# Ledger of designs, part 12: VHH binders against UV-B-induced protein At3g17800, chloroplastic

Target 1, 346 residues: UV-B-induced protein At3g17800, chloroplastic, of Arabidopsis thaliana (Mouse-ear cress) (q9lvj0)
Amino acid sequence: ASSASNDASSGSSPKPIAPLQLQSPAGQFLSQILVSHPHLVPAAVEQQLEQLQTDRDSQGQNKDSASVPGTDIVLYRRIAELKENERRRTLEEILYALVVQKFMEANVSLVPSVSPSSDPSGRVDTWPTKVEKLERLHSPEMYEMIHNHLALILGSRMGDLNSVAQISKLRVGQVYAASVMYGYFLKRVDQRFQLEKTMKILPGGSDESKTSVEQAEGTATYQAAVSSHPEVGAFAGGVSAKGFGSEIKPSRLRSYVMSFDAETLQRYATIRSREAVGIIEKHTEALFGKPEIVITPEGTVDSSKDEQIKISFGGMKRLVLEAVTFGSFLWDVESHVDARYHFVLN

## First folded at step 19 (VHH)

Design z4 (from x3 with Q31D)
Fold by ESMFold2, look of step 19:
Structure z4 (fold): chain B 346 residues (1-346), chain A 121 residues (1-121)
Amino acid sequence: as target 1 above (346 residues)
Amino acid sequence: QVQLVESGGGVVQPGRSLRLSCAASGFEFSDYTMGWYRQAPGKQRELVASISYSGGRTNYADSVKGRFTISRDNSKNTMYLQMNSLKPEDTAVYYCATIYRSPYLKDMDHWGQGTQVTVSS
């Protein structure tokens, strides 16, 4: 006999609003508010952050009891560990709820957990491939960088979006996670760029001006930074080893990034908080699963037992654009929450 | 803080066995893909074996396949390398290291200090 799936338990919709389900009491509360009264989410988040602050302030009182004779030091340590884990999970889920809210405000549905569809091709990408909403969420300069990122991932297939390929589900998930981190990086840099552009009202500083010397030196610095900081090169790389060279356009944001010294570039390529890294990890696992992986002596992932999926290049483009947008929103949300409840250690 | 501490190295005759241990602390060991690397004098560091987060998958360098067995005990936060039928070519400093913190997040930032294995008649 066939087994039944219980898909009817999600909020007000038969499908969940996001692939990652929130487990903490705060997260479950916020997920309900996201569906029923999304305009109340900011107030609900403030309430939850106030509770986190109160709980953190109360931890100092419990530490005083650990110095008193007769206190079970093993029990005290275990309780403190459990409370810290709970605090981290709650904070992660608040951040995730805020990212989901930003997608809802943009009228963009997050893709669901990736599985084969009933489509005759067996493709996993049942989501729409029209991406205009996602593209409009970014500054023009940031979008040019996103376009270059897509060209590196899709390669020559950038113009053949209806084709379907069979590809490792694990590799798609790795591209997704890298694209989230890239979006986080891009938003961080773009905010600095936009501020400097607005504040630097000088003739030589116009946002359309480029010099041949600036471009040449910036290109050499970027190539050197990529070689010394592989994480930046990995963020710009993708499934394709070669970019679609005629599709890689120069952009003012690329030139700006290439003007950074190596220390600045490394700092901006780093995800600031453990909570943001945890969100990237858990969101990507919710989409693609948590497969067992090992590497070969050559340093590559052993793909011999990878689950294969069928996905169109248009579906892949949609996933990458969502991932970059998710990372961009994560930067904004992390900054917003850190201003109210300090947790970023830099 | 994150720590990886190898033990079990030594000097042995060809054909004998050693068992290396890597004790991990300061991070969630059961989430990580881990590996054993080795570096012989004057040579580049190379991967000997890797093991998935639960231990359900392993991969080996061709030079050690069939002779070495990587394993882990997540309840003890410990990874092992059983080295049988040792050859002089296996002489190296052996390191344990992280590789991935999840299937999607590479993390090769953590290495042990190394333990010397010397195979000599």
Scores: ipSAE 0.714, ipTM 0.897, lowest interface PAE 0.7, mean pLDDT 80
Fold by OpenDDE, look of step 20:
Structure z4 (fold): chain B 346 residues (1-346), chain A 121 residues (1-121)
Amino acid sequence: as target 1 above (346 residues)
Amino acid sequence: QVQLVESGGGVVQPGRSLRLSCAASGFEFSDYTMGWYRQAPGKQRELVASISYSGGRTNYADSVKGRFTISRDNSKNTMYLQMNSLKPEDTAVYYCATIYRSPYLKDMDHWGQGTQVTVSS
C-alpha cells in the first residue's frame, strides 16, 4: 500500500496586484479583468461608466416626479443618497483600477500592504528597491521636482539607501499620502508646462542661462504647496529649512510653479474630485492600515501610540516614488474618466 | 450633504451636569474622527475633546480633563459629550465637528450650528 503523500501544494494564493481590494460589483469585475486580461480594462471601464451614466440619468428623472407623497420623501431621499454613495464608490474603484492598470503597463508592481516582517532585521520593506522604472515614467522636469521632494524627505540619507530607520507607521503613511497628492499636483503642472513648452509660450523665454532664482523664496512656496499637509514637515525632523538648501537643485518646473499666482497655485494643489481623495485615503489605508487617531488640543494628530516600523531609506524612496507616480496616474485617469463621465466639480 | 445637529445645551448652576448630543447625517459617520469644540464670548474656538472613528481612543483639553467624557454610538450616528462638575468658565457655544476621515489626510472640517451652554449661579 504505497502511501501517496498528498503533497498539498500550498497553492500560494497569488499575491494581490494591488493592496486595496475593490468591493463594488464593478470593482470586483475590474479586479478580475486586471488579473486575466489587463488590456481589456479600458473597454470594461467604458462599459461601467456608461452604466453609471444610465443610473445617474434614471435617478434624475425620478427627482422631477413631484408627486411623491410627503411621507415617502424621506425614504426617497435616503434611497437617493444610498444610490449616490454607491455610484461614488463604484467611480472610486474604477479610478483605482485604471491607476493599477497603468502600473501594470509600466511593469511596476505596487508595494504590498505593510505588515510585520518575518525578517530577522524586522524590516518591513520586503519589496524591490529598484526605482529606475518609476523614474522613467516622468518627464525630466517633473523628475527633478520629484528628486527635490525625495531630498526633503530623506535628507542627507539619500546617499545611504541601505541604512534602516525606525519610524512611525502613521508618519510613513502620511508621507505616502502627501506624496500622492504632490504627484497629482506635479502631473497637472507638468502637463501644462510641457504644453506651453511645445507652444514656446513659457514665461521667461529662451535664456537658459540666468535663472539665478534666489534659492530662499522657492523653499517657502514648495513648503506651501506641500504644507497643506503640516505633517509632512514633521517627518524631516526639526531640521531648519536652512540645512536642506544644499541639495535642492534648480528646476525649470520649479521656476514655472513659482510664476503662478496664489489662486492658481491653490487650484493646482487641490484634488479636484472627492473620488480621487477617497482613492488616496483608501489606498493609503490599504497599505498602512487605519489606526485610531485623536487630536491634541493644538490640533495635531496624537502620535503617542503609533506603531513603529523598521524601513530602509531605499524602501522609503521606493514608497515615495510609487506614491508620486500613483498621484500622477490618478490625475491622468481622473481626467480620462471625467471626459466620459463628468464628475469633477469645477 | 453633511449635517451635524447639536442638542442638550442650556442654563445650569455650577457643579451640575449636562449631556450634549450631536446627530450626524449625510456621511459615513463611523469613518470619521470627531470632536467637540467650544467658543466662549470674546475667545477663540478651542478643542474640548476628540474621539477616534471607533470610539476606542479619546483626548481632552486639560481644562476639561476628568470632568468631561466624549463618546459615540456609531449605530445611531450620534456623538455625546457628558459634562460634569460644570464651571462658569465652561460657558460657551459648543460645536460638533468632523476632523479626520483618514488618519493620513486631513479633510475639510464640517461644523454644526452649535448649542449654548451657560453655567451661572
Scores: ipSAE 0.778, ipTM 0.910, lowest interface PAE 0.5, mean pLDDT 86
Fold by ESMFold2, fold request of step 21:
Structure z4 (fold): chain B 346 residues (1-346), chain A 121 residues (1-121)
Amino acid sequence: as target 1 above (346 residues)
Amino acid sequence: QVQLVESGGGVVQPGRSLRLSCAASGFEFSDYTMGWYRQAPGKQRELVASISYSGGRTNYADSVKGRFTISRDNSKNTMYLQMNSLKPEDTAVYYCATIYRSPYLKDMDHWGQGTQVTVSS
């Protein structure tokens, strides 16, 4: 009648399918289904979203009925904050589970948490270097933009992927998070581009050319989407000037992005929901940790205690490709869930 | 509905102490690097002290080192500034603010309403 403390997970020793462990009841449920019956995840998510909707409808009605004295107002406000935090965490974990499912469907394993090295070389990148599956997950036009992003980050080392760099773990995490945000942006723009390309080609066929894509001008917000953190330029080793300008191929998607007015470009460069931002933060923290940071009186991050890691350029390429793919999937998943349980406020 | 509410300001004589509090609500307080800023009349707002999300690291302006101590209690969603050996030049409106939600992503900073500290004979 006594239960043992040795968990079945240690006895069966399943590898974690993702670096972020889900802690909410819904998240733990979905984590089990992801491992045991992944084809049931969409139905399980639908049921969890219906429960969230039911809870939200009940909370709105209870608020109208709970008019109480001033001291009860303070308690009511604290309870409402707790419920909103619980709702947000549950929704974040539903979204994360769906992103993980997309990686599983693509037969791509997520990189595990970056930990102190046991490798003789001191490298932390023990994950596979093969990236062909990741590269095939994007439209050709999107991949051209991803390739330019990789060239910006890796610089002249695009051709020597076995070389190892010693860099701040914090900076690698910042590049990863920026790459997730870039993938989100690219997918959002690429969906619009692919739709417009299809609509323009389908009516009138080869005889009609009513649109111009060849306009150029106005790039500040585009650079903000690529360089959402200043660390992207610093990781490239300061070599990005003329070399990158010569290496970047013109593409129809790049031209399309450059044709946006500044208002539209800024809107597309912004992550639509707090829940999606929260996923990017927590996933990146699960990979790279959450270091203690403080600000100097000059307003800069105090980097004096940054942990240093060794990573090959091939390992870094794999991380960045995963990050942009994660962001791309996050856009799709966010849109899918918002259609069923409205949470995006724009 | 992010809210930061400062309290504990007042008028004190030089050499005495005050303890400021910043009560936070409407966001996950324990995720944020936080700071105390001050603005004297006619001067620019300046960072006085910052504290990491767990409280494990702190940083101080040179003008307050050894006299001021920043701390936080994440279970109460509250940040504190213990101000000892107060001088007339410490006279300012003191603000609490969020600085970073994550070391990997920036977010909008949020500010409190401010609390007046006046050090006068």
Scores: ipSAE 0.560, ipTM 0.838, lowest interface PAE 1.0, mean pLDDT 79
Fold by ESMFold2, fold request of step 21:
Structure z4 (fold): chain B 346 residues (1-346), chain A 121 residues (1-121)
Amino acid sequence: as target 1 above (346 residues)
Amino acid sequence: QVQLVESGGGVVQPGRSLRLSCAASGFEFSDYTMGWYRQAPGKQRELVASISYSGGRTNYADSVKGRFTISRDNSKNTMYLQMNSLKPEDTAVYYCATIYRSPYLKDMDHWGQGTQVTVSS
């Protein structure tokens, strides 16, 4: 193009990069670098991880003094607990910053905190509804599973994206968090699937370069990661289970997942680190708030006084795709950081 | 580790009042939705009342509505159950429990040891 320009740098206020504001010194530092010099984030993260490792190593050496007779074991134990908590909080924010960087590299803006807009419809979804970038971030096999997940959530409304629904803000947040967990699970299984596909050791045994869809018996097995959060079924919004069954497409990844025994599936559906769980919670709270929740005597969440919001099905689709992508990136970031600073206990 | 300690139970005549306390430690109490449960002899444990993390919302079983009041003091890490107009049917072991830290993800719950409340003439 013929653009000849001389821009004055740093003349405008920074735009929010993500809904969750980081509070630790490392998190605040990384937030600034994410906005101003994103190419430096990997080096900054490595520096912060080295500092965490040094801090943890020095605490290990101090345990020798705490084991010496005559020392105040209660005081040293309390100090060690505080330092461990600070390291954990710092690590959470480093992981979050890396997930945000992956969205930046994909040229996808995270949706802002959900609030009513000035739109005459009263909808909360003012964010861009272009989803092609999000869809391209996943392997074809993973995307087939994501599409099935969307079909479960949206039902017959998959082709009715301009329609608006009124729904509990709490329920949308629950669907979001469940979709993050599902994306984490999908990336974990897809990573294994792609490796085995490359080595030609997949359970199907087919000697074809094109994927062959094996018939899967029943649909209950993949629901372990999704049905742990009943909010997915509740968002189906009165659409029947018939729509879900007819919109589930067979895929090689789905067949691969069906080959797992129950113990393996349960393990894969579990978030590996406390830090990753904390990120999902804090990110979802930054988007949807922390409502005043009570439980009925029947054991259900009492959402009768929860804020109702209006959201288009297209806006909901965008939100779910972001959530799945966030979970997928969280798996990658968690694995990458664990290789450099071991923290995963699972 | 999470610790919940109930107190304030005892034997009382019908129509009288008791106040139960639940002292919490080992977690950030002000983040949690909390509840009081009870288990009468030969019956299953049931939720009596729940209270949101800030205390701004409450929910009650129909059998105690209007007679019992749940409250909390986050500065003291303590939850309370004020039980007025007690009936023999209220006789049970009362338990304090955590319910949720996060409304978006399941969390594990923790229980106290329980405190006996006996209403008899």
Scores: ipSAE 0.463, ipTM 0.772, lowest interface PAE 1.4, mean pLDDT 79

Design z5 (from x3 with S30K K65Q)
Fold by ESMFold2, look of step 19:
Structure z5 (fold): chain B 346 residues (1-346), chain A 121 residues (1-121)
Amino acid sequence: as target 1 above (346 residues)
Amino acid sequence: QVQLVESGGGVVQPGRSLRLSCAASGFEFKQYTMGWYRQAPGKQRELVASISYSGGRTNYADSVQGRFTISRDNSKNTMYLQMNSLKPEDTAVYYCATIYRSPYLKDMDHWGQGTQVTVSS
């Protein structure tokens, strides 16, 4: 701690550390600790998890009290539902705070809420296009898959990052959410892959030297398998140039994923907890807003009222890399917290 | 446990009205874009109407536009379909269903069991 500087007297407000603002008492406390004393966040989280455990245990014992004469069972049930909802919201905010902490530890700033730009070009992407920090956060095999994901989204523009697109803000948000879910999936399968690789139990044929026929077949099989699963097949949204398979790079992790049967792939593509899905929902809404949407009888989103934004392909790449990293961290954070406060049920 | 329960179906004469209700439980109903679907015997299930999470936007199939009104009451976790000027071609099993969990997360996994609507002399 040092004396105050003239920079503090300038009056400019610091940017928020994350687009989603936490509103519960526990969340507001953790938000303060994240800014002021980030190394204390693990201890603060443990304290909050202990309180959640105590509250859940007391609710279990109060279920027996609901059996006594004179108890209003309808009122007791409604109070218990309210307490369970409050615990769930608190847990979501604890998980989000831990994901934010991981970004802070990596020295990567989360992008701010997407809003009208003051930039003369009209672009909304105020964030840097340099992505080396994000790329270094993933295993080499996982990054190969991330690169393929980017190639599907950006298409021919992978090498033309200064080019600008006019695109629906809703569609960008849908690509972001899909990329978060993809990062969650990738981290889950990468952890299994790295363990099996280290123990030398991977299926024979870990050689990445494949013929053009095998490479083309592997790419088509991967796209078909991803498209045939509801959660996995829906993640590439409105910015994708369908059919650009020539930009897909081979990877050992892709080959490993293709060795799963359809049931296993579906299980790994599923977000395990309601809380993790809630975080994805709230984080993407904080970034892109919560437009009211309906679908047409043809099954498509009614786009007649979509807000349009202007974004460079470099800005899009940075956004997608952050989304995948967010999903990867969410998997780690969910697993870590579940070991201490058991909440994952599916 | 997620549950969607339709009610209000029945047998009515052409030109009459029915009001369907869909009671939702076990999920955050107020966050979802919802819809009413119908399936006549031997036909594909079709969307009749959809409604945004707050009720601020609606969309209707051409065949029911002006006759049907979708609405919701988020405080009661209930969606409604007011069906006026019923025609024999409206005869079907009517289902309520989820469509989007949020603007960014499609979720069409939850369907009611259906309620029969029969329009006949």
Scores: ipSAE 0.738, ipTM 0.904, lowest interface PAE 0.7, mean pLDDT 81
Fold by ESMFold2, look of step 20:
Structure z5 (fold): chain B 346 residues (1-346), chain A 121 residues (1-121)
Amino acid sequence: as target 1 above (346 residues)
Amino acid sequence: QVQLVESGGGVVQPGRSLRLSCAASGFEFKQYTMGWYRQAPGKQRELVASISYSGGRTNYADSVQGRFTISRDNSKNTMYLQMNSLKPEDTAVYYCATIYRSPYLKDMDHWGQGTQVTVSS
């Protein structure tokens, strides 16, 4: 209904529902429904997917007609490329809207674009520091892995959440994006683990903590597999996650992950669709901006022009938990949509 | 579908110039931080220059600073390397490559086939 029915403590600045603004006609339509009637978003998405399927089917028929002699193949191919690009952009925005819907159903507001605040400390983290809702959205086994991820990023500072750091905004954004990818990976593996646990077919049917040389070797295999995803293994930028190794606690999901060979882990650490990667790209740019980035001959990001921000370790924890949850939801949403409108080509 | 095609290599005398081009297709070229790499026989591949998505920032190896200029034309999906005052030590296969698909997503998966540059001494 009307914006007059909403109350705001500032009296002037309404909250955006998500940092990324959708621009396609379908995305704008879904954005309106997300605000007014969020429970109707799944039905509206089904309608949009049906329209996409119809458009794709009709374009396939036109390609057959374009093969007839006397047809300008170059013109038809250009038109087909434009329509495919538009369908791809529309699909990407449908996926994003569904991720936002999942946050709304969980009663968790996405953090807004990161900018200076009027807070006397100058910190950018004005959002709530309590994270119980985010922590409860995941299976117990997945949460144990998320906790280890947080420990790698924050180190011993997990007990000192009021401390404030001045850190590159670019580095915070990189940690956020890597945490989205990690959440996607974790959900993918946890989904398989939960299915196998329900069927009582998990390998090594023994206690929750298996202590042996096999577990040590499995840990080394996991570390090697995630090393090809440097953002997952090297969160040590300005937030000081280094040196944690001895504080990783064992879990049944970690042991399950370690049972996979390195090739399987590498495949699972990769985002399946171009559209999902595009969502991560656009969402993180909406949150942290789009700075110009180059690398040095040594292969490191040239940090000489990085914008600096002040953020508490509690604020960083909140960002990382949101990012992991976003990735987890993205896996579910991607799978749901692929079943209805096939687009995943892996 | 993703394709990077280098051109403009050749054999030149020391002190001369070459201009390399990298034609890109099958991806959102305008979003990417890009680079030129080179590999001399028996040596490891090294970064020569990198350029940000809009071309607003560049970075160069010390060995080419002031002699080479990296640039891009996003309307033509093309990156360039102007190579002036060439030296025999510049002899290598030159590759164009992706580096980051956004400020936050490293993507070094895509490389060209390479173009040979030979500076005779």
Scores: ipSAE 0.713, ipTM 0.888, lowest interface PAE 0.7, mean pLDDT 81
Fold by OpenDDE, fold request of step 21:
Structure z5 (fold): chain B 346 residues (1-346), chain A 121 residues (1-121)
Amino acid sequence: as target 1 above (346 residues)
Amino acid sequence: QVQLVESGGGVVQPGRSLRLSCAASGFEFKQYTMGWYRQAPGKQRELVASISYSGGRTNYADSVQGRFTISRDNSKNTMYLQMNSLKPEDTAVYYCATIYRSPYLKDMDHWGQGTQVTVSS
């Protein structure tokens, strides 16, 4: 009697394509398409946007029907609010699905949720550290800015990618989110820059020579784009903005950004839609979790109970590049969706 | 629209207790780190206490530590500040505010209109 050992092939649950799990009916549908037929995601999104438009239009028509008796008005308003929230959630998930689809098209796997590693070293960065594919997704001018951003974050450790640091998980998540926002900003600026470059209408295009604009103003612009979290500057060991002037290579895109007035800079540094902000938050939370935060009397986040993680500088570089790329793609998909389903509040 | 409505302020004698309430509406209250601030006449606004989105963590200013207790009921979209052993120095307008929806991104802070607390003999 030969005991057939049923090798129960531990069917390794397919690694999720993205850390954020989509929950809306539309999001679940798109998640399935992302896995099975990623090339159909744009078409599926169009259909979902048409449905959202129809739903929005139907709700608008019902608002004009003033004939709802007073007692039912409260209920009606509540239902309308719920429907609006549902549409917003659906829209967020549509945007997310499109960002994920762009990563898939680029053949770049998203970093999975950061979890305690089974690695004896306790290192959490089990993902591949190859970043060349991410680097190639950006214009040369944008990549120069990204490189400077990396230099700010990694500092002197940019040359030692195999070294491991113990860092607050919260702080890493903050750097990630800030980098997403920076990628969003850079993509917006880069698109304008590339357009003006093509049209030969760039300010100062003739005189390559006078890049003597004082290094000081450029740091303010970067800080404005990333300044939603002053703590990002502290990640590199408190290198004062004054000290960054020497290592930051002048770039054409940097000079271009420095030509912006304060209002334009602020506008470009601001995420346009609530949905985009929601995606950044939810994606970052999916990666790093949602720790309970409290504020100190000084107005800073109390980091005394932060989870510490071990991560290589190569792992950090990969996260930052992914984040910047995510932000860049988010700008693109937001613009794409807004053209079809107007949701960006100017 | 985000609304924060403070209540429970008043005039009390030193050593007495007061309980402030902040009723939240127009946003997902349960997702936000919240806080109480106060502003005394001629002084800057200062943080009194903060509470995490779940209520599992709290922090207090040193001046109120051990006397004040911040709490929240997410089912009621309400935050509270129990103020015990009140002192004249606690006289201020108390404000309820949103602080963080996500630990990773700072959102715009929303503020209530405030409630006056006066501690006088």
Scores: ipSAE 0.815, ipTM 0.927, lowest interface PAE 0.4, mean pLDDT 87
Fold by ESMFold2, last read:
Structure z5 (fold): chain B 346 residues (1-346), chain A 121 residues (1-121)
Amino acid sequence: as target 1 above (346 residues)
Amino acid sequence: QVQLVESGGGVVQPGRSLRLSCAASGFEFKQYTMGWYRQAPGKQRELVASISYSGGRTNYADSVQGRFTISRDNSKNTMYLQMNSLKPEDTAVYYCATIYRSPYLKDMDHWGQGTQVTVSS
């Protein structure tokens, strides 16, 4: 049809690069550079982090207010709190800009704010349903876990991606936020897993290093496969049918995660910084809005005023993959920035 | 540091009123769904009322519906519970708490120290 030339000629309302609009001076500056000169973003971020460090260092030199009672103590304390809050907000926006840059480097456009569509179908998902770029951004082991996450969310509809459902926008936003947190966790664990995998494979440069690695790896592998399990060593029928033909197939990353004690697992599942939590909050609100919610005495969210949207299961899959990828990138960006400007408290 | 400080509790006769206040600091109070909880001696803590981040929506336990009113003033970082027609069953320690940081992020990590309300002749 010939009526669709409007999008090619439209210059009055350009599509934003990300749903969240940055408000700080640093954030607005980085937003502009992301669009105009994206290759300069790393250098611009380093300069902004240097400024934050200088600001924080100069603030620490003014901590003598405890010796003077009265309004000076109150004013100094309030001023210090405001400056700390401003530094924190600026840092959040620097981190967000870096996450957006990683999506740009991957040639993946972030989904725009989800709103009632003017589309004749009424669907909100006008974004591409082909997700191949997102899927290949993760290690094979991490992606297996992501696929299982998708299967849990989509259920029987994994093979019926063109179907459309009417669902609470609030519920979709909650799934999105949970998926961001899951991606953050998965990347944290996968990064450790991949490092350990590489160290065990490294032949090394010295004979002592190669010898100890090869012996430890070979022994651990064979002991895990044919270890002194009581159930294996004491065959009831004298023949182990479980040992062949129907072997358990664990995901190596899932097995790695299950090997953690409860304390370690809980620590890894926690978002490390207030800034990262703030980013998840603001990004999700930019996508899905900020509805008023309250809790019933039973502890459930009162759904009586939930906005409903129409979305295909393919559109939902795309949202969840983006969310997991966002969380994965957030872990990387948080770690990168913390090495240069320490802010993670644990 | 996140702080929630309740005030306004006391001993009152049945049928009287009290107004509880919860002063918040160290976080963006206006982003949070908040609640008032209470715990009577020997009982589990229960939600009394909740209020959305702007105050545009509220929810109440059946036992206080029509008698209690939750409200907030985001410019003062303060939440309130107006308790009218008090009954002996309302005797409890009352706590303010966070519930959701965002519509999408549950955050029940922050609680006040509590303020005692005692309804007796």
Scores: ipSAE 0.713, ipTM 0.892, lowest interface PAE 0.7, mean pLDDT 80

